# VH-VL binders against q9h9l3, part 285

Target 1, 176 residues: q9h9l3
Amino acid sequence: PRKMVAIDCEMVGTGPKGHVSSLARCSIVNYNGDVLYDEYILPPCHIVDYRTRWSGIRKQHMVNATPFKIARGQILKILTGKIVVGHAIHNDFKALQYFHPKSLTRDTSHIPPLNRKADCPENATMSLKHLTKKLLNRDIQVGKSGHSSVEDAQATMELYKLVEVEWEEHLARNPP
Key: E = the ipSAE of ESMFold2; O = the ipSAE of OpenDDE; V2 = 0.75 times the mean of E and O plus 0.25 times the DockQ between their complexes.

## First folded at step 13 (VH-VL)

Design M13 (framework fv_amlenetug)
Fold by ESMFold2-Fast, scan of step 13:
Structure M13 (fold): chain C 176 residues (1-176), chain A 120 residues (1-120), chain B 108 residues (1-108)
Amino acid sequence: as target 1 above (176 residues)
Amino acid sequence: EVQLLESGGGLVQTGGSLRLSCAASGFKFSNYAMTWVRQAPGKGLEWVSAISYDSDYTDYADSVKGRFTISRDNSQNTLYLQMNSLRAEDTAVYYCAKARLAVAGPFDYWGQGTLVTVSS
Amino acid sequence: EIVLTQSPGTLSLSPGERATLSCRASQSVSSRYLAWYQQKPGQAPRLLIYGASTRATGIPDRFSGSGSGTDFTLTISRLEPEDFAVYYCQQYYSSPETFGQGTKVEIK
C-alpha cells in the first residue's frame, strides 16, 4: 500500500516532580493496521512517575526495554520520508527528540473534516477515544490500567483513512 | 507456518552473474526486513545483505558491496539477490532469513539455503 | 565493524552436563542486540536467544543467555542428545551485522 504509517507513544514522567514526558513505549502500524514496531523503551533519566493509569507502563516493562538511543534510531528509520499519522503527534515527536516535516505529518487531532464527521466543532482538539467511538463505533482506552499504544495507533490510522482523500486534496491546494 | 524457499543457486564461472530468489509464505512478507546470510563450505555464518520492509533501506557487507544488489517484490512475496562479478570466495550456501522487525534482526526464520559454486 | 569472538572453539561434553559458551565483542554491544543461534549439520540456523537473554518461541528453558557490554554467555543447563550442534552469537546493534565464528558442542 502507501508509504504511510501511524504512530502512538506512551510517556512516563521524569525530571523534577515527574513533569518531563519521556518516551517509554512506541507502536507503529502500517496503512493496513499491521504492527511494524512495538517496543518498551528505557528513558536515559530516572523515572519519577510511571503514569500507569494512562501509559500502561510498570517497572517490570523497563527490565527488558530498548535503550532510548537505540529505539530512536530504529523508529526514525521507519518514519523518515513517510507520511506519519498520529493523534496530538507533536507530543510523540517531542518525546522522540525528532523533527518530522509538516508536509508529511497528519495529526488526527487537527483535521477539521474528521471533527465534522464526528459532529464535533471543527477547530476543537477532540480525544482519540471520542473520535474512535463516534466514527468507528469502537471503545478504546477502556479501564484505568493504561492504554494500548498498538490499539491507539491502529485507531488513528483508521480515522485518517476516513478523510484521507479529501484531506490530501486540501493539503495539495494548501501546502503546510 | 512460516516458510522461506531459496532458488537460483548453481555452478557459475568466475566473473559471472547469478540471481537468487526467496519465496516467502505463512507471514505478512511486506511487514518485515529480510536478509541474506551465507556460509562457505565448512565455515561459519557471514551476513551478506539486508533490506527493510519497504525497500527504503538496504545494507551490504563490505565484501559484496558494489557487486551484489538486494531487492524485494512485496506483491509476489519474493526476496532477490543479484550477484555480479562473482569470485571463488563467494562460493557458499546462501540463506534467506526473516528479521523479527520491519528494519532490523535478529533472524527468526530461515530457508533451507541454496548452494552457489563459483569456479574458473 | 564489531568482531565477535567465541570460545571455546570446541566443547566436548556428555549428555546431562552443563555447557557454557562465551561470546566477546570487540566493542560494547547493548544486550538488547545480541542473539544466539543453533545449527545442526545440513540444516539452517535456528534462533535460540535474542536480546541477550530472551528465549525465542519454542526454545526449551534449559537454554539461557546472559551478559552485557562486551561479554555474553549462552548456557545449556543439562545437555540433551539433540543439543550437540554448532552455536553462533550475532550482534545486530551496529552495521554491518556480524556473527561469531562458532562454538561446536560435540559428544565425548
Scores: ipSAE 0.477, ipTM 0.787, lowest interface PAE 2.6, mean pLDDT 90

Design M14 (framework fv_amlenetug)
Fold by ESMFold2-Fast, scan of step 13:
Structure M14 (fold): chain C 176 residues (1-176), chain A 120 residues (1-120), chain B 108 residues (1-108)
Amino acid sequence: as target 1 above (176 residues)
Amino acid sequence: EVQLLESGGGLVQTGGSLRLSCAASGFTFSNYAMTWVRQAPGKGLEWVSAISYDSDYTDYADSVKGRFTISRDNSQNTLYLQMNSLRAEDTAVYYCAKARLAVSGPFDYWGQGTLVTVSS
Amino acid sequence: EIVLTQSPGTLSLSPGERATLSCRASQSVSSRYLAWYQQKPGQAPRLLIYGASTRATGIPDRFSGSGSGTDFTLTISRLEPEDFAVYYCQQYYSSPETFGQGTKVEIK
């Protein structure tokens, strides 16, 4: 079968008033949750807002960070041709300036059976933190030091595995 | 403790074939790119071939393209190098090395090497 | 392919001295894709520095790397007896990956 990975990115604010989201960290894990990629990434533009409360990014992380163009190349070699799982994954692909085929994309913020399993409305967009607590009984994104993209990617893969059989069957019958 | 153990080296005639193996332990083999680097007697390091964590990407030095094939068996934690149409200039110690990343990267752990001698 | 040229070929120094090793690339290499290795006689190479300036795990702080573009430097601030070895630079920026020819740091 097609190989599957999960991704989570952290973004910092660049551009006017820090309103542009630029990639500053990317974590990719395999099906078992082992880390395949985890690097801090230096945006090509000046960082206006580190968004540290959410991103966990600080100035010291940028000192030895991988330049965006190079990190993008590495990341795309891992993602291309694979089923990629993420939560609100459109934001990650946008930050990577990358198009991934819809047929190979799995967004855990948009899988109705996952919401149903969590006793949430099927049409609601639930946070990764909420779904992880409800379904895996695990607290992620704890504290005020920012999120761990590794932790988030691992949780995202585990959430998808809960509905994988059902959802893959649904997609086979209802191609995107 | 990360360990890489090469085997399969030896004496072979020009035009012959050898298959090198590298047994890996102490890390999750299926998560990292692997490489073969060789060193001719008294010479420097020469990169030979690399394979990504999932075998989707392989690459070769121009000197070995079409003659050597890199492969891996993630279920057995083993890396291979199939060497065909061997030439005298392929004589070298062949090192197996682990890349730091899943697709490429610097090589953070190395095996002890296995000697390949090609003569006629 | 990117050719890496190391200089000098041999560096003869005494313990306690500073060693400065050069690696020059035939075309620009992002500094994040330049590594340095140490090899002692009869042993496999050991990763010292990657990303031009990041020390690998367990490497003493007397080893430092710097540089960008085409010019990279490995510095050993105060040579210890165990530092006398051959040093190789490597780029993993563009396929094929290439190594420099090596600089031998030998005792006077």
Scores: ipSAE 0.390, ipTM 0.758, lowest interface PAE 3.2, mean pLDDT 90

Design M15 (framework fv_amlenetug)
Fold by ESMFold2-Fast, scan of step 13:
Structure M15 (fold): chain C 176 residues (1-176), chain A 120 residues (1-120), chain B 108 residues (1-108)
Amino acid sequence: as target 1 above (176 residues)
Amino acid sequence: EVQLLESGGGLVQTGGSLRLSCAASGFTFSNYAMTWVRQAPGKGLEWVSAISYDSDYTDYADSVKGRFTISRDNSQNTLYLQMNSLRAEDTAVYYCAKARLAVAGPFDYWGQGTLVTVSS
Amino acid sequence: EIVLTQSPGTLSLSPGERATLSCRASQSVSSRYLAWYQQKPGQAPRLLIYGASTRATGIPDRFSGSGSGTDFTLTISRLEPEDFAVYYCQQYYSWPETFGQGTKVEIK
């Protein structure tokens, strides 16, 4: 099969009242869950809101963080031509200012068989935390000090592997 | 313990070919970019070539483009450098080095090097 | 390509003294993408500092890196006998990756 990676990004608030989401960390894992990339990323715009409760990002993480343009180039070298798995992944692609082909994108928030295995409505958008608890019996995103994008990327890959065979067959018969 | 062991160096004539190997252990070889760096006798370090963790990206110094080919075998944890059309200027100790990332350096572990001498 | 120029070419000092080594880039390099290596005669290079200021695993705290833009510095606060070696800076910001020509730190 085509090479497959999972991605999870953390964003901070920039722009007026911190309403713009800018990339501030990216984690990418391979099929086995090993980390291929995990860097803090310096947005080109002034950070108004670190959103630390969710992002886990603090001012100290921005010291010597990789500038956005450079990080983007490194990340795209890992993503290009690969099947990329994520949860609500379009938010990550938006933060990267990157267009990944739909045929190579797998979004675990929109895979009906995965919801079915979790005893959830097939058309519902379920959180990564909920699906991971139901299907992998694992608690992620615990506490109020922010999420681990490595943990989230690893969980996302494991969730996809539960439905990989049936979903890849579905996509081959029903190309996006 | 991370170890990189180069082999394949030796004496070759101008215009000849040689293949270097680097056997890696102590880390998940398939997750990191690998590089070759050389050092001519009494001179400084010169980056020669790099390959990404999955072989999708390779790059070469201008001095070796078209003559050298970097490759890797992730199943055997081995990095290679095929050197063709060798010149006297290619005489150097060739080091195998591990990058810190899947697609980029810096180089956190190095082998002991293997000497390549090109003469005619 | 980015050219790295190191100065001085040779630095003659006694044990216990502070060594300050400079690396100047021909164009701006993010401080995240500059590394320093130590090489002793007959040995492979050893990574000391990466990201301009982060010490590599096992490197003593007497080694420190600083700088931004085009000017970078490696400082050895208290030279030990084992620190007499050649030091190289390297940028990994732009392909091709390049090294400086080296600074030899020798015992007086």
Scores: ipSAE 0.462, ipTM 0.801, lowest interface PAE 3.0, mean pLDDT 90

Design M16 (framework fv_amlenetug)
Fold by ESMFold2-Fast, scan of step 13:
Structure M16 (fold): chain C 176 residues (1-176), chain A 120 residues (1-120), chain B 108 residues (1-108)
Amino acid sequence: as target 1 above (176 residues)
Amino acid sequence: EVQLLESGGGLVQTGGSLRLSCAASGFTFSNYAMTWVRQAPGKGLEWVSAISYDSDYTDYADSVKGRFTISRDNSQNTLYLQMNSLRAEDTAVYYCAKARLAVAGPFDYWGQGTLVTVSS
Amino acid sequence: EIVLTQSPGTLSLSPGERATLSCRASQSVSSRYLAWYQQKPGQAPRLLIYGASTRATGIPDRFSGSGSGTDFTLTISRLEPEDFAVYYCQQYYSSPLTFGQGTKVEIK
């Protein structure tokens, strides 16, 4: 069977006024939630805004961070040819400067059956925090020290597993 | 406990072939990259080859490219090194080692090694 | 390929003393990709430090790593009898992966 992984990235602000989102951490977990990859990543551009309240990233994390070019190579070796699960995953792929085939991409922010199980409007974009609390009875992204991309990737995989059978059947009948 | 057990070493003639095996236990084998590192008698460590957790990526030292092939069977938790066109300079203890990451990283657990002696 | 040169080749010290081992790279290596190993006669290597300064699981706090760019150091603050061994640095920054030639830490 085709392997499945879940990804979550943290971005910092680079460029004018820190408005460009650059990859600064990436976590990837397997189907069972075991960590396959979790590294701080040094953007090629000067960091203007660490966005610490959301990213959890501080200047100290950049001291021994993996340079972007090297990290990207490592990450793509894990993602290529696999079903990749994420939440609002287009942001992660954009930060990685990577195109993953739509047929192998699963975005938990755009899976109607998942929203239905959470008693949310089917075509609404619900936050990972909301879906995880409603469906898994678990609080993630707690506190003001930033999010854990490992925690987010693990939650994302567990959310997908709730609708996996139904959604894979749907995709087999209705290829993207 | 993590264990790596190498086998398949022995005496082989120059130009011959040999296949090494490494049986892994105590961790989820399919989640980590694996490597072969060799050490000639009285010498230092030399990296030979690495394979990613899913076999999608393999890499080799220049001295063995085209002669050695690394492979793995995740269903049996076993790593292999197929060695062809063996040379006297390939004489070494061959260690199997587990990477800390799925595609790369330092090697956190090592087997006891298996001796390969190439002569003619 | 990145060549790692270790110095000294041999370090003769007594138990209780501080050991300082050097590893120099022919090209800049991100500290994230520098590891140190310990090897005793007849045994496989053991990972001590990775990412230049992070201790591996089960490694005593007397072992510490530092450095960046081309210069890296392994320090053993107070040598114990079991610490007399050969030490190797390794880079996993770029292919091919390479090891230093080793530093032997021996009893005076």
Scores: ipSAE 0.016, ipTM 0.645, lowest interface PAE 8.3, mean pLDDT 90

Design M17 (framework fv_amlenetug; at its last look DockQ between E and O 0.80; V2 from the best seeds 0.00; counts 0 for: pae E 6.8 > 2)
Fold by ESMFold2-Fast, scan of step 13:
Structure M17 (fold): chain C 176 residues (1-176), chain A 120 residues (1-120), chain B 108 residues (1-108)
Amino acid sequence: as target 1 above (176 residues)
Amino acid sequence: EVQLLESGGGLVQTGGSLRLSCAASGFTFSNYAMTWVRQAPGKGLEWVSAISYDSDYTDYADSVKGRFTISRDNSQNTLYLQMNSLRAEDTAVYYCAKARLAVAGPFDYWGQGTLVTVSS
Amino acid sequence: EIVLTQSPGTLSLSPGERATLSCRASQSVSSRYLAWYQQKPGQAPRLLIYGASTRATGIPDRFSGSGSGTDFTLTISRLEPEDFAVYYCQQYYSSPYTFGQGTKVEIK
């Protein structure tokens, strides 16, 4: 079978009023949930808002963080040519300034069978936290110190595996 | 416990070939980049070649490009270095090492090395 | 390629003394892409520091790394008998990866 990875990124606020989302951490796991990549990433622009409640990122994480251009190269070597699973993954690709082919992209926020299994409207955009609780009976993103991108990437892969067979069959019959 | 064990070194004539092997255990071999680093007798360390966790990317030092080929077998947890057109300058202890990341260094665990001697 | 130059070539010290080893790069290296290794006679190298200042697993607190750009330093705050060895810096910022020529820390 084709190689598959799951990704989750954490962003901090840069630019005017901290409104720009810049990559500050990236985690990538393989099909079994093993970590292939997990690095703090230094944005090229001044960080205005660490968004710590959600990102889990603090100033000390930036001291030895990998510069964006280098981290991007490492990340793209892992993603290129693979099926990449994510949740609301367009945000991750935007932060990476990267285009991944739609035919190799799987977004767990936009898979109708997954919403159906969770007793949610098929066309709704459900949060990763909600789907993980409903379908895996697991609480993620708990507490006030920020999210773990490793935990989120692992949950995302496990969610995709619940619908993998039926969704890959659907994509084979209905190519994007 | 992480272990890397090199084999295949020995005496070879200039222009000859050798294939080095590195048997890995104690970690998930298929999740990390691997490298070969050599050290000539009484000299410092010289990086030779690296391969990503999935074999999609390989890199070589200029001194060995076109002569050496790095490869891996993730099902057997084994790293290889095929060395062709050997020169006296290739005489060195060859170390197998594990990278910290799937596609990059630094190198956190090393084998004990295998000696390659190239003579006329 | 990035050339790494280590100084001094040899450092003669006694146990209990502080060792300061320098590594200078011909081009700027990110602080995340410089590593330090220790090698004892007849042994494989051992990773001490990566990312210029992050101590590798199992490495004692007496070892510390610092620096950025082109100038990097490895400090051993209080030499123990087992610390007498050759030390190499290495950049993994760009291919080809390169090592410094080494600094030998020897007993006075």
Scores: ipSAE 0.526, ipTM 0.834, lowest interface PAE 2.7, mean pLDDT 91
Fold by OpenDDE, look of step 14:
Structure M17 (fold): chain C 176 residues (1-176), chain A 120 residues (1-120), chain B 108 residues (1-108)
Amino acid sequence: as target 1 above (176 residues)
Amino acid sequence: EVQLLESGGGLVQTGGSLRLSCAASGFTFSNYAMTWVRQAPGKGLEWVSAISYDSDYTDYADSVKGRFTISRDNSQNTLYLQMNSLRAEDTAVYYCAKARLAVAGPFDYWGQGTLVTVSS
Amino acid sequence: EIVLTQSPGTLSLSPGERATLSCRASQSVSSRYLAWYQQKPGQAPRLLIYGASTRATGIPDRFSGSGSGTDFTLTISRLEPEDFAVYYCQQYYSSPYTFGQGTKVEIK
């Protein structure tokens, strides 16, 4: 069986008007939810918008943060060759400037059996918060301190585990 | 409590081989990178080798590259260092050290070390 | 490789005095990847500080780390008898993960 990890990233705004999403935190957990990686990351460009209400990132977190190029190297060492689980994971990979093989990617925002289990339309894009509440009876992303990427990564892994057998069988029959 | 216990050290002739082991306990071994660090008698610390939590990545100091091989058995909570073509300058106490992260980090726990003596 | 140079080589002080140890890197090192270790004779090294300024578990608050770029400092505010040892800085910013040559803090 392939090794599996779940990833969640927080981004800040850089570039003109802060419209460019730049990686500012990355958390990776293993199948059991143990944290393998959790670092604040310093973007190569000036931060215009910390997006704190969502990202949880503040200016003090960027003090002594890991430079992006270093963090990217560390993260890729963890992801390479593994099944990577995430929610709306294309945003994480984009921020990482890395694209994982589609056949080894699991996006919990695009798993019809997961939505079905949550009594949601199969082709709808549901939030991680909603799915976690509905299927795990757990509240995430609460309060005013912003998201916890560790918590989100753990929730993502737990959600995937609910449909892992069914989905892996589906993928085996229908390779992407 | 985290414990690291090295073994396998001893006297070996130049050109010989030796295999060190490090038994780990008190933490989830398979979640952390592990390293070997050595210290020649009366000298400072020298990083020797590192291995990621899942063995996918290994790294070596130039001084041992091609001669030493780091490996691990996560089912046995054991770290290994196979040392071939040993030289006099490889004489040192070899420490097993735990990294704080899965792929890197500072070494937050160390074993007591095992002495390797290479003689002609 | 990144070369770490520690100074002074030996620091002779009395208990109760302030100790200031320097570690200079040959190139800029992210402060998150700079550590300090203590080693007493016949013992394995012990992690004191990581991330340049974070004390490891169980480390007394008389130990503190600071610095950025190429210059890092370990400070022992008031030396205790058990603090006389060799101290090493180390970077885990890039491979190889090099150590400084060490500073010996000895009793005056």
Scores: ipSAE 0.723, ipTM 0.901, lowest interface PAE 0.8, mean pLDDT 95
Fold by ESMFold2, look of step 14:
Structure M17 (fold): chain C 176 residues (1-176), chain A 120 residues (1-120), chain B 108 residues (1-108)
Amino acid sequence: as target 1 above (176 residues)
Amino acid sequence: EVQLLESGGGLVQTGGSLRLSCAASGFTFSNYAMTWVRQAPGKGLEWVSAISYDSDYTDYADSVKGRFTISRDNSQNTLYLQMNSLRAEDTAVYYCAKARLAVAGPFDYWGQGTLVTVSS
Amino acid sequence: EIVLTQSPGTLSLSPGERATLSCRASQSVSSRYLAWYQQKPGQAPRLLIYGASTRATGIPDRFSGSGSGTDFTLTISRLEPEDFAVYYCQQYYSSPYTFGQGTKVEIK
């Protein structure tokens, strides 16, 4: 059977005025929420804005961070051939400079049955925090400034499990 | 309590084949990469092969490439090394080791090894 | 292939002394990917240090590691009787994941 993983990434600002989003942390969990990967990643470009309020990334995290090229290789070895679950996952793949097959991609920010369970319009884009609160009765992204990519990846996998049987059947009937 | 137990070593003639097994317990086997490392009598450690947590990636030292095949059965918590076309220089204690990571990493737990002797 | 060269080959010391072991890589290795192992006679290797400086689970704080680039060091601040063994450095930065040739720390 084809394995599933969930991914979440944190980005920092590079390029002019810190407007380019570059990967600085990546967490991957398996179906049961066990951590397969969780590393701070050193972007190949100078960091202009750590974006700490959202990313949780500080300068000390970069001291022993894994260089982007090495981290990308490790991450892609985990993702290749897997069903990959994420929230607004196109941003994660963009930061990884990677394209994952659409047929193997699951984006919890755009799954109509999940929105219906949350009593939200079918095609609305809902935040991970909002869906997690409504459907799992959990608060995430709380406290110590910035997001935890491990916490977020685990929440994303739990959310997908709520609709997994229905959505996988839908995709089988309606191949991308 | 992580434990790794190698088996399947023994005496074999040059050109022969042997299959090593490594039984794993005390951790979630399917989350971690696994490796074989060998040590010739009185010599240092030599990395032989590694396999990712899900078997999708394997790699080998040049000295064994094309002759050895690493595999794993995650349902049985077992790592294997199929050794073909054995040579005298393959004589060594073969260690099974667990990586800290799913696709790479230092080897944080080791078995006690199994001796392979290749004679002409 | 990244070759790791350890020095000295043998280090003869008494219990209580400080041991300093060196590992030189043929190419730069990110410190994240440098490890040290201990092997006692008749036993399997044991991970001591990974990421150049992080002690593995259960390793006493008399073991410490440092270094970056091509030069790495393992220090044992006060040798205990159980510390007389062979020590190997390893890089897991690039396949093949090579080991150094070992440094034997022996009594006397």
Scores: ipSAE 0.095, ipTM 0.684, lowest interface PAE 6.8, mean pLDDT 90
ESMFold2 (binder alone), look of step 14: mean pLDDT 94; pTM 0.951

Design M18 (framework fv_amlenetug)
Fold by ESMFold2-Fast, scan of step 13:
Structure M18 (fold): chain C 176 residues (1-176), chain A 120 residues (1-120), chain B 108 residues (1-108)
Amino acid sequence: as target 1 above (176 residues)
Amino acid sequence: EVQLLESGGGLVQTGGSLRLSCAASGFTFSNYAMTWVRQAPGKGLEWVSAISYDSDYTDYADSVKGRFTISRDNSQNTLYLQMNSLRAEDTAVYYCAKARLAVAGPFDYWGQGTLVTVSS
Amino acid sequence: EIVLTQSPGTLSLSPGERATLSCRASQSVSSRYLAWYQQKPGQAPRLLIYGASTRATGIPDRFSGSGSGTDFTLTISRLEPEDFAVYYCQQYYSSPWTFGQGTKVEIK
């Protein structure tokens, strides 16, 4: 694979009233959309709210889930030193308790040319579902069973590839 | 069909060096971690070394750390094990195996092995 | 390192019988990170079960795995002639990855 991967994480609610977002699934795909990593992850804290409608996580997924500390180690071995693409990716990094260099981070919710191509305001935060429908003519996150982080990571990589040349040139002229 | 074919084994003197190769086909080699596992004659399996899909992460058993080096060439679909300062206890059949994941995992496909014999 | 101890060392059984193989870890291992392999004389090992209970591609349903924590079991519900082999458990939870010493299933 290229030194570029896309990530999407699913979070469940932990802590008071389930307001803390804890990692419960992570999917990582390579440049071509092949899956490099896809595991359910067991948070170290008690799960208060599975957020199933969005996360797709249910109690049965936790029975065979990878403990957070082990999953984090595996994930960071894939991410470290690579260009990492995500959508609202700061939430994923926060759930991973991980800092990724800004120079190697690509957030498809924060790429003005991508919004422009979708006929959306350049500085608005558009959802992954909207951008994927508008630019790839594909419906993702359909139904009531929650999102597929694999599907989301694949869509995110495809979206980035639409503006990759333009955006990499912009970043070369305007380093973070 | 997934195939892994080891080569480079043979007889070597104590203190000598050997380089093992594993030619992979039938899967996207660059997506998976690869490993070397050895088996001394009449003994059980011993994990030796692993390398992530992109070579960014490598790991070694304590018994070979500092003496063996794992590497891969994704453009040629080939895994390598450079073995230096060989000891009699390194005598074993060396298997190349594919991990199920990019950085870790159980080993879902194995080569047929190559015999390394270390003697004085 | 996590030491895996298999028992019994040898199971002497007849075709058609049930085989139950044990693997005990010196430390708790998430069930997600335990695998079982089969090895016949002169052949490379073959992955049977991973994640303690998930059958690998092409593995017959007579093979099943279970367990959690420190105690794991491989069960062969009805031995076929081709099942007489050595079986190894393996943990991939913590480096270094380790294998048990093996259980030989032999014809009575």
Scores: ipSAE 0.229, ipTM 0.729, lowest interface PAE 5.0, mean pLDDT 90

